# Ledger of designs, part 5: miniprotein binders against Serine/threonine-protein phosphatase CPPED1 (CPPED1)

Target 1, 314 residues: Serine/threonine-protein phosphatase CPPED1 (CPPED1), of Homo sapiens (Human) (q9brf8)
Amino acid sequence: MSAAEAGGVFHRARGRTLAAFPAEKESEWKGPFYFILGADPQFGLIKAWSTGDCDNGGDEWEQEIRLTEQAVQAINKLNPKPKFFVLCGDLIHAMPGKPWRTEQTEDLKRVLRAVDRAIPLVLVSGNHDIGNTPTAETVEEFCRTWGDDYFSFWVGGVLFLVLNSQFYENPSKCPSLKQAQDQWLDEQLSIARQRHCQHAIVFQHIPLFLESIDEDDDYYFNLSKSTRKKLADKFIHAGVKVVFSGHYHRNAGGTYQNLDMVVSSAIGCQLGRDPHGLRVVVVTAEKIVHRYYSLDELSEKGIEDDLMDLIKKK

## First folded at step 2 (miniprotein)

Design Cp1 (from C2 with E43L K47F E51L F54E Q57R E87R K91A)
Fold by ESMFold2-Fast, scan of step 2:
Structure Cp1 (fold): chain B 314 residues (1-314), chain A 97 residues (1-97)
Amino acid sequence: as target 1 above (314 residues)
Amino acid sequence: SIEEALKQIREAIEKAEKTGDPRLLVEALLLEAELAVKNGDILRALFLAWLAIELARELGDKELEARALELLARIYERLGRPELAERARRAAEELRS
């Protein structure tokens, strides 16, 4: 690959923005449109899970390569092309500093280079990408490899926010970075209110909740009750319609005061009974409609007509 | 002791790998979770306990699922969440009845 080809491939977020979608061209409603969401390709987890050694990097990930290649091929075949492909964290399994991290990262980069250049990639950090307890060093490593850990972008009058949810889970080693995200988020939510965006949509790795806002703390798969309620209230007041997350490796979610929490199952290792899959998300002027597809369903049949009718009818 | 717990975990993992028995893998996950609790790594302990619950469910092994739920209850007790601990204990009792 040439340098120019390599530079354009990932559409990496820089300066808390995504250059693939210039704000001056994207601030007005230009829908309907759709995008594809995947989560937790997490190269290495299938082997680590099967052996019970989930603290190490996992020394085999050929199955995750094949699954992610299938996902990319399915996405590339879609017509019209989705506006972007978002991966909601846990890109690889090996934690910062662990064995196999470099090899898993290079293999994922290779697979993602096959994504059609017309389809920007939106990359969200997960706990395996930056650590359960992030540091300035682990965040900087992620940003050099994949792009900014939190940023915003506009598509056709819709504001998208990508958040580093590890700062909400455990900011103890990087409190200043957590504070910077909090201030930035408040600014973005103010912009959403001021500009009267058509919708505001949040991507973060850790779900606010798995089933309901008042559910008990899980201490791993959901954010603490105090944190999730504060975030949900901020999102609701700013007009955020939905939060999309991974992390749980199962489809889950619920609704709180007109805010949808959508937990999408994994491209890679499944912890429940869902198939390996992708979520199709359709954005109309009135609502956001989404549906989870197995990789086989999307590859063989594409998107069902009821969803495509929302996109194609002008 | 931590040294004895580490030996037990290594032996359980080696046995699980050698025999290919997924029930032995659940046993290894439970031992790793207990060690994580002793080391104060609560997030790792919680993750391993939930993985053990999920694998036991996939295997249809109600006794292993109950044991994993009992471990989850002890983790919640350590975290000062007695309501969550009681819920997990009730779930374990229900599986045994």
Scores: ipSAE 0.008, ipTM 0.247, lowest interface PAE 9.3, mean pLDDT 85

Design Cp2 (from C2 with E43A K47W W50L E51L F54Y Q57R K91L E94R)
Fold by ESMFold2-Fast, scan of step 2:
Structure Cp2 (fold): chain B 314 residues (1-314), chain A 97 residues (1-97)
Amino acid sequence: as target 1 above (314 residues)
Amino acid sequence: SIEEALKQIREAIEKAEKTGDPRLLVEALLLEAELAVKNGDIARALWLALLAIYLARELGDKELEARALELLARIYERLGRPELAEEARRLAERLRS
């Protein structure tokens, strides 16, 4: 349990791991199973986006509260319960030092406390959580509030890696922290190869790419071509099957060699035509199957039988 | 004054949203980004320029996208990232061909 919040809804990552999933119980294949992925609840963005006042931190976020509450209620109703609920960054809109950050953070904590305690929360940092150019101070504040910015955990023989993608975007103010993550990642990828994990899966806020590995640099929504190719090659060499990201506020992605890049649309503010939603991810011994659900679809009908049948077949 | 300019930009954004003309919204974002550059708020300028690029692409408006990329190049020069500035200019040139 994290000392920072008694009876916390999530198990804060500490020491680069999650206590909710003890390695001694989770290193062997125990699937199939599923988890739920959300991204960008980003309390404050809808108002900031609609007014073009993106520096103010967003002074209204009631709609994001209602959407995130709907997401939590939908998840809590699922049977069997998902193994965990991962939020792929941009938890709140107000960047470090901006107005409304404290209030947005406390409201999100309140909403997330309603998640069934049997469903651990996995929290990924986004640029709004630690800054477009992170510092040791913004990283430390994130870790105090939400847990480690990068860590690994095992579930039923599958290795999950959570990365701080802001170190890939701009590490200029914290080069030693970026170097530490790089060394740690190389060690984790080596472990994935040595232990012959069933699958290795990566969560990071910024997508490697939106459509294709060779696409032009977007300068905000995708990692630079040089960086994305280096990371993709490392992931492929280690046997990583998929990278899940947020940030783009639209569903997107593609495949490079044997690596899937999956960009999931937002719980909060939409920037495209997708509904507010969540991604259901089913992990079988042979493959990873996923599908995006609107909050209304998941709340009213739950998960479709074709996906649930994959969980029941061995 | 700076406050008067910000008010005019916010009014332009509100008008664009009410009329449903997304091109006017992109132009308002570009104006706000240039104002942010003049005020030395490079972080805000970067965010607004990137939003303008995103919206211009959604609209398929190559000229607005090129203008936003040219602004992004100037912002990257201010940030000491000449390699990104040059790539943004190349992208803008391709869009105008």
Scores: ipSAE 0.006, ipTM 0.238, lowest interface PAE 11.4, mean pLDDT 85

Design Cp3 (from C2 with E43S K47L E51F F54Y Q57K E87R K91L)
Fold by ESMFold2-Fast, scan of step 2:
Structure Cp3 (fold): chain B 314 residues (1-314), chain A 97 residues (1-97)
Amino acid sequence: as target 1 above (314 residues)
Amino acid sequence: SIEEALKQIREAIEKAEKTGDPRLLVEALLLEAELAVKNGDISRALLLAWFAIYLAKELGDKELEARALELLARIYERLGRPELAERARRLAEELRS
């Protein structure tokens, strides 16, 4: 009780789980259902990107506020309501210790407060949220502000895993925290196999790859080749069907041995030619179907009938 | 003029493809990225720099890869991201060592 009041804005992940979805009620298949995925609202980046002046952490973010408010309004209008709204990292632009970080954080909390309370928020850490090279201090700050950086939860017989991908990118200043996540992940993947979950789905900020498992390291947008292959093999062995990520600010992805890598474009600043948008993800007993919508498309027309018909399938 | 520069870049790319010299394509991408930086099209500059890095790696040309990483570092400096710029410079230096 006290923990929810202390959080104030949203249900925080605590103890490596999400109280909004108690495991004892969610362990059996009771789909189909859908959820909404957004990435990189990243308050501050549009101004920084357009002018190249982001040493202060981006000093203007009114456009990101309007875009994220539009996203929230579109989500709140959906019928039936999505099971949850996940944000795949880079919540704000200002890195730990940078100017404007507190103001960007408070503005995002205010916007997210408008999300229908019946739609739980699932928050994933990005590099701007905890630093390119995280420390115990930056991880602790994130956990106090937003909730656990990695955790698992069940919805209708489906296992969802949220990972801190910065430990895969550069754990040099917090090797014990990286090791703890590795051990925890191995345990969760074992549970997925033992319980024969309907599906297992992973959310992490940094993509395993942008197009192909064998692609070269790009030094920022994908995980290193050795790391991505180790993770992909672990996921495949455990029956993980899809990994959803942000970070790239473009829609991208590919498939490796029945594992889909889905990179979703940004609510905020675009680095490619995609519109500002959200991804609708439908989970059926047989498959996971998803589609990217511009904010305008989703606001004006809602979800297309072909996806909604999958949800009506019993 | 921008139109003349874009024409030269397109012609360089076409020539590189016809002659079968993929290193000339990397050079053309680097020039196009430099022009994009000069014109304030930083999104395009980043995409072209990343494409140049990928292609240089496929060719095994460490010097071209290092040059592309140095350009990426300059783009990151313009974006006010000195930590990413320093990472790119370090990687370029490692390739030349």
Scores: ipSAE 0.000, ipTM 0.199, lowest interface PAE 13.7, mean pLDDT 84

Design Cp4 (from C2 with E43L K47M W50I E51W F54E Q57R E94K)
Fold by ESMFold2-Fast, scan of step 2:
Parts: C-alpha cells; sequence; structure tokens
Structure Cp4 (fold): chain B 314 residues (1-314), chain A 97 residues (1-97)
C-alpha cells in the first residue's frame, strides 16, 4: 500500500508523472518562475562520518533535523513562493536493510510535512536511498516510500526529467529496470524536441562530471566517462540545458558544449568547505540562472533582488 | 591504541582544514583511509580515498594522486573488485611515468 492510499501527506510521483503539475495546464510557456533545489539531507551521515563508521546507518541525526527544518522554514518564508522544492537524492544515510533506516525515514517525513502545501515536493533517489547496486526490491521500497524513482513533469512550458542515476552506475542486479528507464528517457527526449519545450532540465543524484566531461573516472562521485559522454550527447541533441545533481557534498560543475552540469552542496553533512545550503534556480524564457545560498543567508536575507528582478521581467 | 590513532587522524584533518593547506589535508585523508581499511570500515575508506584523489588532482600533484589511487586499488581488492583495482593501479603508474 502506497502512502497516498494510506492517507499519506506527500503528493508522490506515480505512473511516471507528478500530479501536482497536470500536463494540460503546464505544457505552454507561462514563466518566468523559480524553484529551490536541495541535496543530501542524508540523516545520519554527520554522526557516521564523525565516528569513522560510515557503513552503519548513523545512530544520531539531530543536527541534520535542525538543518533541514531551517531549510524548510526559509523556503516557506519566500515571497513569491517557489514553484517546487526538489531534493536531489540521499534523503537518508542508512542503506536499505541497515539499522536506523526506518527512524531516519520517519523523521525526514515529519520535517518535510512542514513544507507549505502550495510548494510541491520533488524527490530524487540517491545511492543511500536504493543502494549502490539497486535491486527490484530496493527500487520498489523507494517507490512505496517516496514515489517513482524516475518521472517527468511540466511547469510553465519547461520539461523536467527526474532520473534514477544508480541504473547508470551499476545496473547489474536489475538490467531490465535500467533498460526500461533508457527507453522511457529516449521517449521523453523525443517529446522535448517535438513539443519545442522552452527548456528541458534534468535532476539526477550522481553528477555526469564534477568539472569537465573529459575528467578521469573517480569510481564514486562521477559517472564513468563512457556513460557520461553518452548521456551528455543525448541531452545536448534533445536541447537539455542543465543537469542538477547532489552526491558530492560540495558545489561543483562545468559546461560541455551547451550543457551545464551543476553539482549542489548538501543541506546535511558537508564533505568540503561549502556552508549547508540550498540552490535558487530562476527560469526565464531565455536562460536559467542559479545561485547557492547558505541556510543562514536564505533564512536571514531571502533571495537577492537581482535574481528576483528576473522573475518580474515577464 | 586504536582510539588514540583515530583521534590523532581526526585532529590532523581538522587542523589541515583550518590552516587551508590542501596537501596536508590529502596526507591526513590518506592516513585516515588506511586506518579505515585496517578497521574494516571499507565504505569510509572508499570515500576518503576518492576525496584524496580529487584533491590531489586539483593540486596537480601527480605523486599524491598516484598514492591515493594505489590505496583505492587496495580498497577495491577488499570489495572483491579486482578489475577496478587493476585499472586504478594502471592510472597510478601512468601518473609516475
Amino acid sequence: as target 1 above (314 residues)
Amino acid sequence: SIEEALKQIREAIEKAEKTGDPRLLVEALLLEAELAVKNGDILRALMLAIWAIELARELGDKELEARALELLARIYERLGRPELAEEARRKAEKLRS
């Protein structure tokens, strides 16, 4: 039984779509607009990292609760309200079957229930959510808990694609599911071309690359060179302008031809020197402009006027 | 003791981060990854080794990158991935040649 059938609070993606944005109302340009992107709240990782026991699910996550509550409070105060809040994977730290997974999941659900109901939540799966090597069982568990692992939706003439990047990392235990996503993606990219969408934007947990398309494989933070080039070429040919990811727990990215790769640092545990934060993404008819804000910056000062002025220029 | 070694490594990482010396940070990450391997915390070892490789690349320090790749190869052997271990060693060898 799904959480919606059980009286769940979340509007989850189902049937490879997101009901919060009905296609018949959203297929034509009616921007500009903006949305908020967060990544890696990853309840449990701060304790697991600090104790040197990252194979465990992390037995404390109060700091991640406070940080994610601060993020939600900052988002709820924004005026005008963002069109949606996307979380780019690694919702919790505990891998499928590991201790503390249920408790971390229930706490994150409680925190996310505080998001203003006018702001739809878009959830992307990460490796900790479905396993480094996903199985049919771990994918099904994610879909039951959070919604579909890959889907598309339209907002004001812009096509958004959410991908399960674990199928690109290691599909060895679920090759049929990987094949199904590949076929679905090719269909969605064809739709993007045929319908002349204003923009196409991709969300996936694992970055294509951290700095450059030709960078070496690091075997964890970036997709393999053969895979990233194949995906980037497909995205470019379909007119995708940007891919947003998490996973790296640092801000990073680069540009390959006309495709931007944007890696956003974490709400939760930092593995670099960036502050805990959120990315503000403004979508205009001509361009996509984004900026990373620390949680303190966004909660105290809101969004800077130069970005908000782009929304006023209809 | 193991607890003393862990504390020293964590203090070294914290100090390297506070001083902003990225080479000291790479050295500290390599030490912590080695200890993680010895303690059987293979996921932590993997993450630390990959972080060390990335930082060494940013620095253009081919020797540090090669050392981190050799550690990554040992971690892949522990994970039962000999093909990835061989690839990591080949990359390390190329950086030294």
Scores: ipSAE 0.006, ipTM 0.421, lowest interface PAE 9.2, mean pLDDT 86

Design Cp5 (from C2 with E43Q K47Y W50F E51L F54L Q57R E87K K91I)
Fold by ESMFold2-Fast, scan of step 2:
Structure Cp5 (fold): chain B 314 residues (1-314), chain A 97 residues (1-97)
Amino acid sequence: as target 1 above (314 residues)
Amino acid sequence: SIEEALKQIREAIEKAEKTGDPRLLVEALLLEAELAVKNGDIQRALYLAFLAILLARELGDKELEARALELLARIYERLGRPELAEKARRIAEELRS
């Protein structure tokens, strides 16, 4: 049905779309449904963090492999199966051109091949995947390895948008690519309005904010105040309900007007007090409900009945 | 001391916005890392110190990189990692030499 790289066992986003969800079959509300969201497996970070060697790309990542394998095993056991599994960026720790990048990439591909083929993967780029200051070369490398850096897809009347947030952080070395995403995004938001989508949901690596729209710039974990306000206003005007992000390695977020900003903690290295985990996201006709689960909780107990009962609503 | 640190961070951020100088961004990160240390958020302090080191290296500013490494050494001492603190201080000394 869909094309995939000869060496790959998962579908890649191509042509700014995801073939696993044919648009012609997904235009009308067919919910409720749910999906699983993870962030920052970031193979290499735990060792790099513990040793303070931020340059070599992290020369050890066995713990991240085990954690990500546990995540995959937990997801594969869920019944009914989630519609998709999205990873909100920082797939590996080694930045473009750094040592261990190829080895980290191949190990992550191997782990992700264990995901049930009935559960499509949705991959979002993070700063470690394309560089803090992306270039045409680093974007092209990501697209060859993982698929398009920004794209859209439909599931049961809901529009999902995957954005390359590094263009919002620092587009100085690739201004034409940033402009192309801006134009594409405006077109997608127009389509959301025209088709009267049930919901529109955004995935991007860098959060708009961590707690509130008016919070101070921290120059790394949140987008600049001017940028996040401009994006939030565009999203609200188009009917976007929620933005999901990683990057912070902690659970965080808040609400601005009718837009929820949800920051999900990491599968890999934790920087706060949250456990390694995954977020379960339930989409109903009226609302989007989500909850963060530790890997142990999800592995041992599955999804709580209150969330699963929402999937039975019509 | 926390009140004083917040004032310094605010001043550094305002200067960075007006000048567009990325060195002031590194200084703001170092001040924020110091505040995180004072608040006992050692993991945040460690992350901000790493970011400051990476940005200083990109800028080729050996003095800023050395200052960030000295902060990293103090954070490692608080994590009970004196061997890593000594390594960071050695690299900082080499950058200044």
Scores: ipSAE 0.006, ipTM 0.276, lowest interface PAE 10.7, mean pLDDT 85

Design F1b (from F1 with V34I F36Y I38Y)
Fold by ESMFold2-Fast, scan of step 2:
Structure F1b (fold): chain B 314 residues (1-314), chain A 80 residues (1-80)
Amino acid sequence: as target 1 above (314 residues)
Amino acid sequence: SMKIEVRITADSPEELIKALAEIVKLARELGGKIEYRYEGDVLRVTVKNVDEETIKRLAEEIERIAKEYGLEVTVEIKRE
């Protein structure tokens, strides 16, 4: 399937931007607003680990379909509608070239087609989507299927940056692509400073850290200490207030100087004690407030009044 | 070549399953081949096909995961 064949179903990022939010209309503060964040629907993971042999991409994923459908239904019922729904990587479990990848991808596309057309989808690549060690081919496949792996967009005076964090983890097979993202990121951060954005917010699959900037290298769930410090310092100097990530399948995070690192647990397979869920993120002129909701909580009760009250314009 | 042999015991099957899921995910992401089997209340896990530099990192992380879930774990790095 070409990019054109899939083009009508999603608000795909192209040319390092997201057409659903034209910069010329979104560069001025027009908040407050909110958006919904999910991570790791990862169709196939529950079956893969339950049987013990994960060389395959997991041959059953009906539970992940039901959980993701519940998430979509909960989001569609929200009033007012969120500005967008972001998925912070690991869309499917099957790595590039592995069995069940095509079937998992088509099922996820089908589920995501049910998202209200007024709510743009923002899709972030994870390691399962492009490989632990990405190549030009795996990146190109992702971009054809889902849209650009890194891009920026504006909503109501707030700059959002989507990064391909696999280039930070292991760029050894695509060093030129990593360098291109680094240069692009430096340009975007310069724009954030020059235009005096209300806030700058980053989405990437792999967390900078799980609890503290100085924590030891986890070798998988966090970026290496040297890399995370370089990125955090760049973000802080540009006025980035928060980085949102998945990957850890647990809620986690911390603060380094004025930068918040927020790790959200999974829609799909849980690896900790958190329920399957979504994060509600409210953006006001002064602050960013967020809260993790189980799928059941959000489906049954919606968003709590204290968060919704922050959205009321004076 | 090197392999990791893991033995995990737990009073709670639920915590054991959660720890196993995380261990399997991590091992596969690092290019390892993972096998496991239940021997009563003991879970035995073997990870193969990981380079010598990565295997130490993976072993340390397996111990961390098991401890987070309150499990008793023994991790050994062996030559084949």
Scores: ipSAE 0.000, ipTM 0.212, lowest interface PAE 16.5, mean pLDDT 85

Design F1c (from F1 with V34T F36W I38V)
Fold by ESMFold2-Fast, scan of step 2:
Structure F1c (fold): chain B 314 residues (1-314), chain A 80 residues (1-80)
Amino acid sequence: as target 1 above (314 residues)
Amino acid sequence: SMKIEVRITADSPEELIKALAEIVKLARELGGKTEWRVEGDVLRVTVKNVDEETIKRLAEEIERIAKEYGLEVTVEIKRE
């Protein structure tokens, strides 16, 4: 078998869907269940951050490899197995066209091949994966490497939406692609309303906000006030319960009306005081409950009984 | 604590990235945390976690760096 045919460990999204979860089998409530969320393994960032060498994409990332391997090992040990492992963008540090990008990508692929084949991977694009200002070429590169940049899938009656938040940040070089996502999103949110999904959950790399819907524009870590309000109102109208994001490399978030914004800290480089970690997300018929775990906590003790008991109460 | 918000414009993104590298190094040396975004010809940089004693000096140095690269710069000092 050729090297290309030897692949297939990843359940790559294609045609705006994820084949690992066929809609006809997953459209009705079959919870409770849980999934694992990680963000920003961002191979190369620890070195780049320490030296300020952002132009070169970071020439060392062994620590990020070890941290991500620890994350994979912790996930693989969980019983029952999580429904999926979602990685909320900034897979690698090197921007499109920058040095070390190919090497960082191949190392991350190698690490992710160790994920239990029974646990589908859900990959979200970040700004370092597609560029701060995406182009048709950078989007196409991401889609060839990792799968579709935006798509939807169903698990046990819950609709999950993966969005390319870079189109919300700066679509100036790809306005048609941004418009296509906008139209697709409106269609998906309409489906959520019409089918009375148990919950609708959004994954996107850039947070709507870090603390409050009315907070000032950060110009990097949050979406602009006009954009975040438009998206939040669309989500609320469609019954979206929560948006999960990375990007900030710290745990953060807040609530706007009945919509939770959850910013999860990084597997890789930390910019705050949080440990390297993963978020456990439990989905019940009534609510979504989540908790951030350090990699050491999850590796040594697994998931706490209070969260696991929610899964046992069907 | 205080923060600095910087807006820099240039003819090309490559010139913005060079200025960013120097700003990040300087901010780190002074105990600050740097957050940034490049949008075409515009670089937006926020430096957080800076005490009152260093913030004015940091702002002056950021302005100096941008001017040495021939870039237009706006620096605003705000309380967090």
Scores: ipSAE 0.000, ipTM 0.187, lowest interface PAE 17.0, mean pLDDT 84

Design F1e (from F1 with A21S K33T F36Y I38W)
Fold by ESMFold2-Fast, scan of step 2:
Structure F1e (fold): chain B 314 residues (1-314), chain A 80 residues (1-80)
Amino acid sequence: as target 1 above (314 residues)
Amino acid sequence: SMKIEVRITADSPEELIKALSEIVKLARELGGTVEYRWEGDVLRVTVKNVDEETIKRLAEEIERIAKEYGLEVTVEIKRE
């Protein structure tokens, strides 16, 4: 790790917080504002998927580089600038220990260095980043490379929680780490209630569900029914309004009680019919409004006036 | 012990993933373990640790699921 990367370029989360947003400056409502959400740039997947060899980590990812560069360029041109750019996991395709992992990681770092220094990066771990079954070693590698796997930060009176959803999927090799996140999460949700945050928003790689809370277990794209119901109940009790996820490589989601589950499609490889894209998320005092944009739409036309008008209500 | 070897090809990645998800779910519900790997343009799925009495029914259900999603599939029961 370099000092420039650790402190500046990626705005790495450390000590379960994000230094780019000092808590003492961000505890009061200072909205409205917006941020940009991307998911699954997943350098290597397009080639791996097209050749039917998803186990090797993918030996070609130039298309993902170009798509992610287009995303960065589109974001950098936005006026006013978004408060941050969050990537909801599966940063690269090659799982821990697999071929091409180092090369994919270095290329993604290079692309992300082009993000405007005024726009902090928020990085969420996905299954390809730490393994379908994480270990202490794979988690430590992620934290060394990208920053903490779970953390919280405040922006203008809004609490953001980043969770490592792989602990919910399969904690069998790291039960103590899963327990630590569970206790930390309960504490953060308590803080959300006690401080009367304007909103609480969760980012995690794996969706709670794709369409409804009672849907069948997919065993890959959604969290198990018992797990998703337990998490959703905790979120609702604490006043969390929305969970944003990737993983599915398609736009999806639904609502359970007052909690929205929003699944955003990929910057990289598409598994459905959605274009490569980014989600614009506008946070007002009353509500959270979001819309998915293709990379071409956002690059050519920017954000539509109806969303931008919500920000002007400062 | 017995194993089920499944070979699947598809023109649509969406239908392939849906079929794979259902196959994995069914196999795990019956106590089996599932491994999958790509062999060129063919997805190989191997199901292990299912009892002898259940394995034939599971193989038949796997074939049914793949056909419902419009996939080309070969299902074989082999001794390990």
Scores: ipSAE 0.000, ipTM 0.243, lowest interface PAE 12.5, mean pLDDT 86

Design F1f (from F1 with V34F F36I I38V)
Fold by ESMFold2-Fast, scan of step 2:
Parts: sequence; C-alpha cells; structure tokens
Structure F1f (fold): chain B 314 residues (1-314), chain A 80 residues (1-80)
Amino acid sequence: as target 1 above (314 residues)
Amino acid sequence: SMKIEVRITADSPEELIKALAEIVKLARELGGKFEIRVEGDVLRVTVKNVDEETIKRLAEEIERIAKEYGLEVTVEIKRE
C-alpha cells in the first residue's frame, strides 16, 4: 500500500501545510472544538523489550496493533467527531535501516486507514521514524511515507505547528535542513504574532522538559538545557500556550512562565505507571483544557461531560 | 571497550520488568551495540563502541529510572 492510500482522505502534509484545513477558511475563531492526541504506538517495542534485544527492531507487534485499533475505534465512536487526530511521533519501533521496519510501517498504515474519513490525521516524526541522528535520506524517506516532517495548519483561528524535534537533538548530519526549519519556524511565529491567533499550539516528539525548564539534561528524554530555553523563549514571545510531546512513554510536564509543556503517555509500550491511552484536548477562546484517558475509559464512557460542555458553549 | 554493570533489586517482578524496558530503550538510543543479560537478581548491560561521556550518561539515567520505580540499584562503569 502507498502512503496516499493508507492516509485515504487524510491528506499528507505537503508544502509545509495540511490541505484538510485551508488557511482562508480557518484563520478566524470558529471554536470551541477538540482534538485527540496519541503518542508512541511504536509497533515492535513490546517484543523487542521482552527479548532484551531492542536493536533487532522487534519481530512481533500484535499487541501494539490491537491497542492502536482500540484507539482508532474509540476515536471513531466520539460524537461530535474530533477536529483531527494527532500522533506525536515514534509511529514504529524499528529505526531507519533496521529489521522489521517495512512490515511495521505497512501494518500501521493498515490500522490508520480505519480512521474515520471526516477526522484528518496529523503525523509528527519521532526519533524512531527518522533516526536519533537524522540524515537527508531518512528525512526524505519519512516525507515520502507519511508527509512533511514539519508544517503548520490553522483550525478555527488556532495556529498549529508541527516540528521535527530531531533537528534540535542532533542536526550534525543535516545542518542545512535544521537551518531551514529554524527559518521557517521564525516565520510562522511571526505570522502568529501579526495575525493575533486565538492560540498557537506546538506538536513535537521530544519534550522541551519533563518537569521544569531548569532541570538537568536527561540526554535522551528532554532537549538540552540551552536548546529548550531558546525554543521556550521563542514560543513564549510568539504567544504559544502549550507544547505537546510523546517520547517519554509516561504522562509528565510542567509550566515555564505562561507556556505549558505537556508530555503524553503512549498508546503502545508503557515505561511508567500510566495506562495505554489518548489525550483529549479542548480548545476554547479563553483556554486549552486537556485530560489523559485510558483506552478502556475512552472506549467505554467517551469524553466526560465537563469537557464536552465546554464545546457546547459556542 | 567500556562496560556498564547494573544490579537491581525489586519489590515485584512487574516493576523490574518496566525498568528493564526503559534501560534497554535508552542503551539502544544512545548509540553503540548493547547486550543485556539477566543472571539471578542481577541485570548486566554491556555497551560497546561508545565514548566515555555517553556511558556516564547511561549510568546516570539508569540510576534515575531505578529511583523512579522505587528499585534499589547499583551502577558501575568498568573497563574491559
């Protein structure tokens, strides 16, 4: 299956935008609305872990298929439908060039094809999707398979930015691509300020931080202190309210000045004590409210009335 | 080559297993080839072809992971 067929009517991001949300129709406040965020389905990780050899890419991933199918089914049942479903990176476990990567990719495409055609899919690249040290080749492969690695789109007066956080982690093999994203990001943040967007929201795979801006470098789960501070300051200056990330396979985060860092736990393999789940994000004119739901909670009860009432206020 | 050796004591097999998963992921992500062996109550992680700074970071992260899960752990960096 091609990437276009796997996405169906959920068009891949192209030309640094998402055709499902035309800017001319979406630049003015039309909320409230909500969207669903998932992270790290990461097909292959559970098995790779169970054998103690994660370098092989994981030769079984049926549990991740079932969990991701449960997530898709839960999302499809929601009424009203969410504006979009975003996956915050680490779509599969096998890194570029590793065993089982192609098979994991094709299985994920098949599962994602079941997402309701009315719910656009927003895909964020993770380190397993592009490599811990991305190259022009690994970025190009991702873009052919899933769509642009960074892009922006508007929904009801809210600007959404999708960033390739691997350029922040280690751009040593593709410095020109990192510079291109930096220039593009500065332009998008300028647009956010000039157009007085209702909110600006960022999706990137690697968290800025896990608890606080001044925390020590984790060397894997958070961006380096110098990098996270530069990005946070840019976001705050532009009026960005929240950054959503995955990567940590646990719920975490904190606040720096008026910027929230929200780390969502995984659909797939859990590394902490959280259940497999999804985050519901409600966007109102005044605030952004979110809550993590286990897959079972969302499947059985849907979204709690207190969140849904925020959507009904027009 | 440099070797990192971890000894973990857990209150339950489930918590040990979760910490193990995170340690394996971290070792793989930091680069270099790694081997993980369980011998009784001792988990041994060998990381090869990585610089001294990287192996120190891995040791620090393993201690952090163990503390998060309430496990008792000893991390030792050895030359082999």
Scores: ipSAE 0.000, ipTM 0.170, lowest interface PAE 19.5, mean pLDDT 83

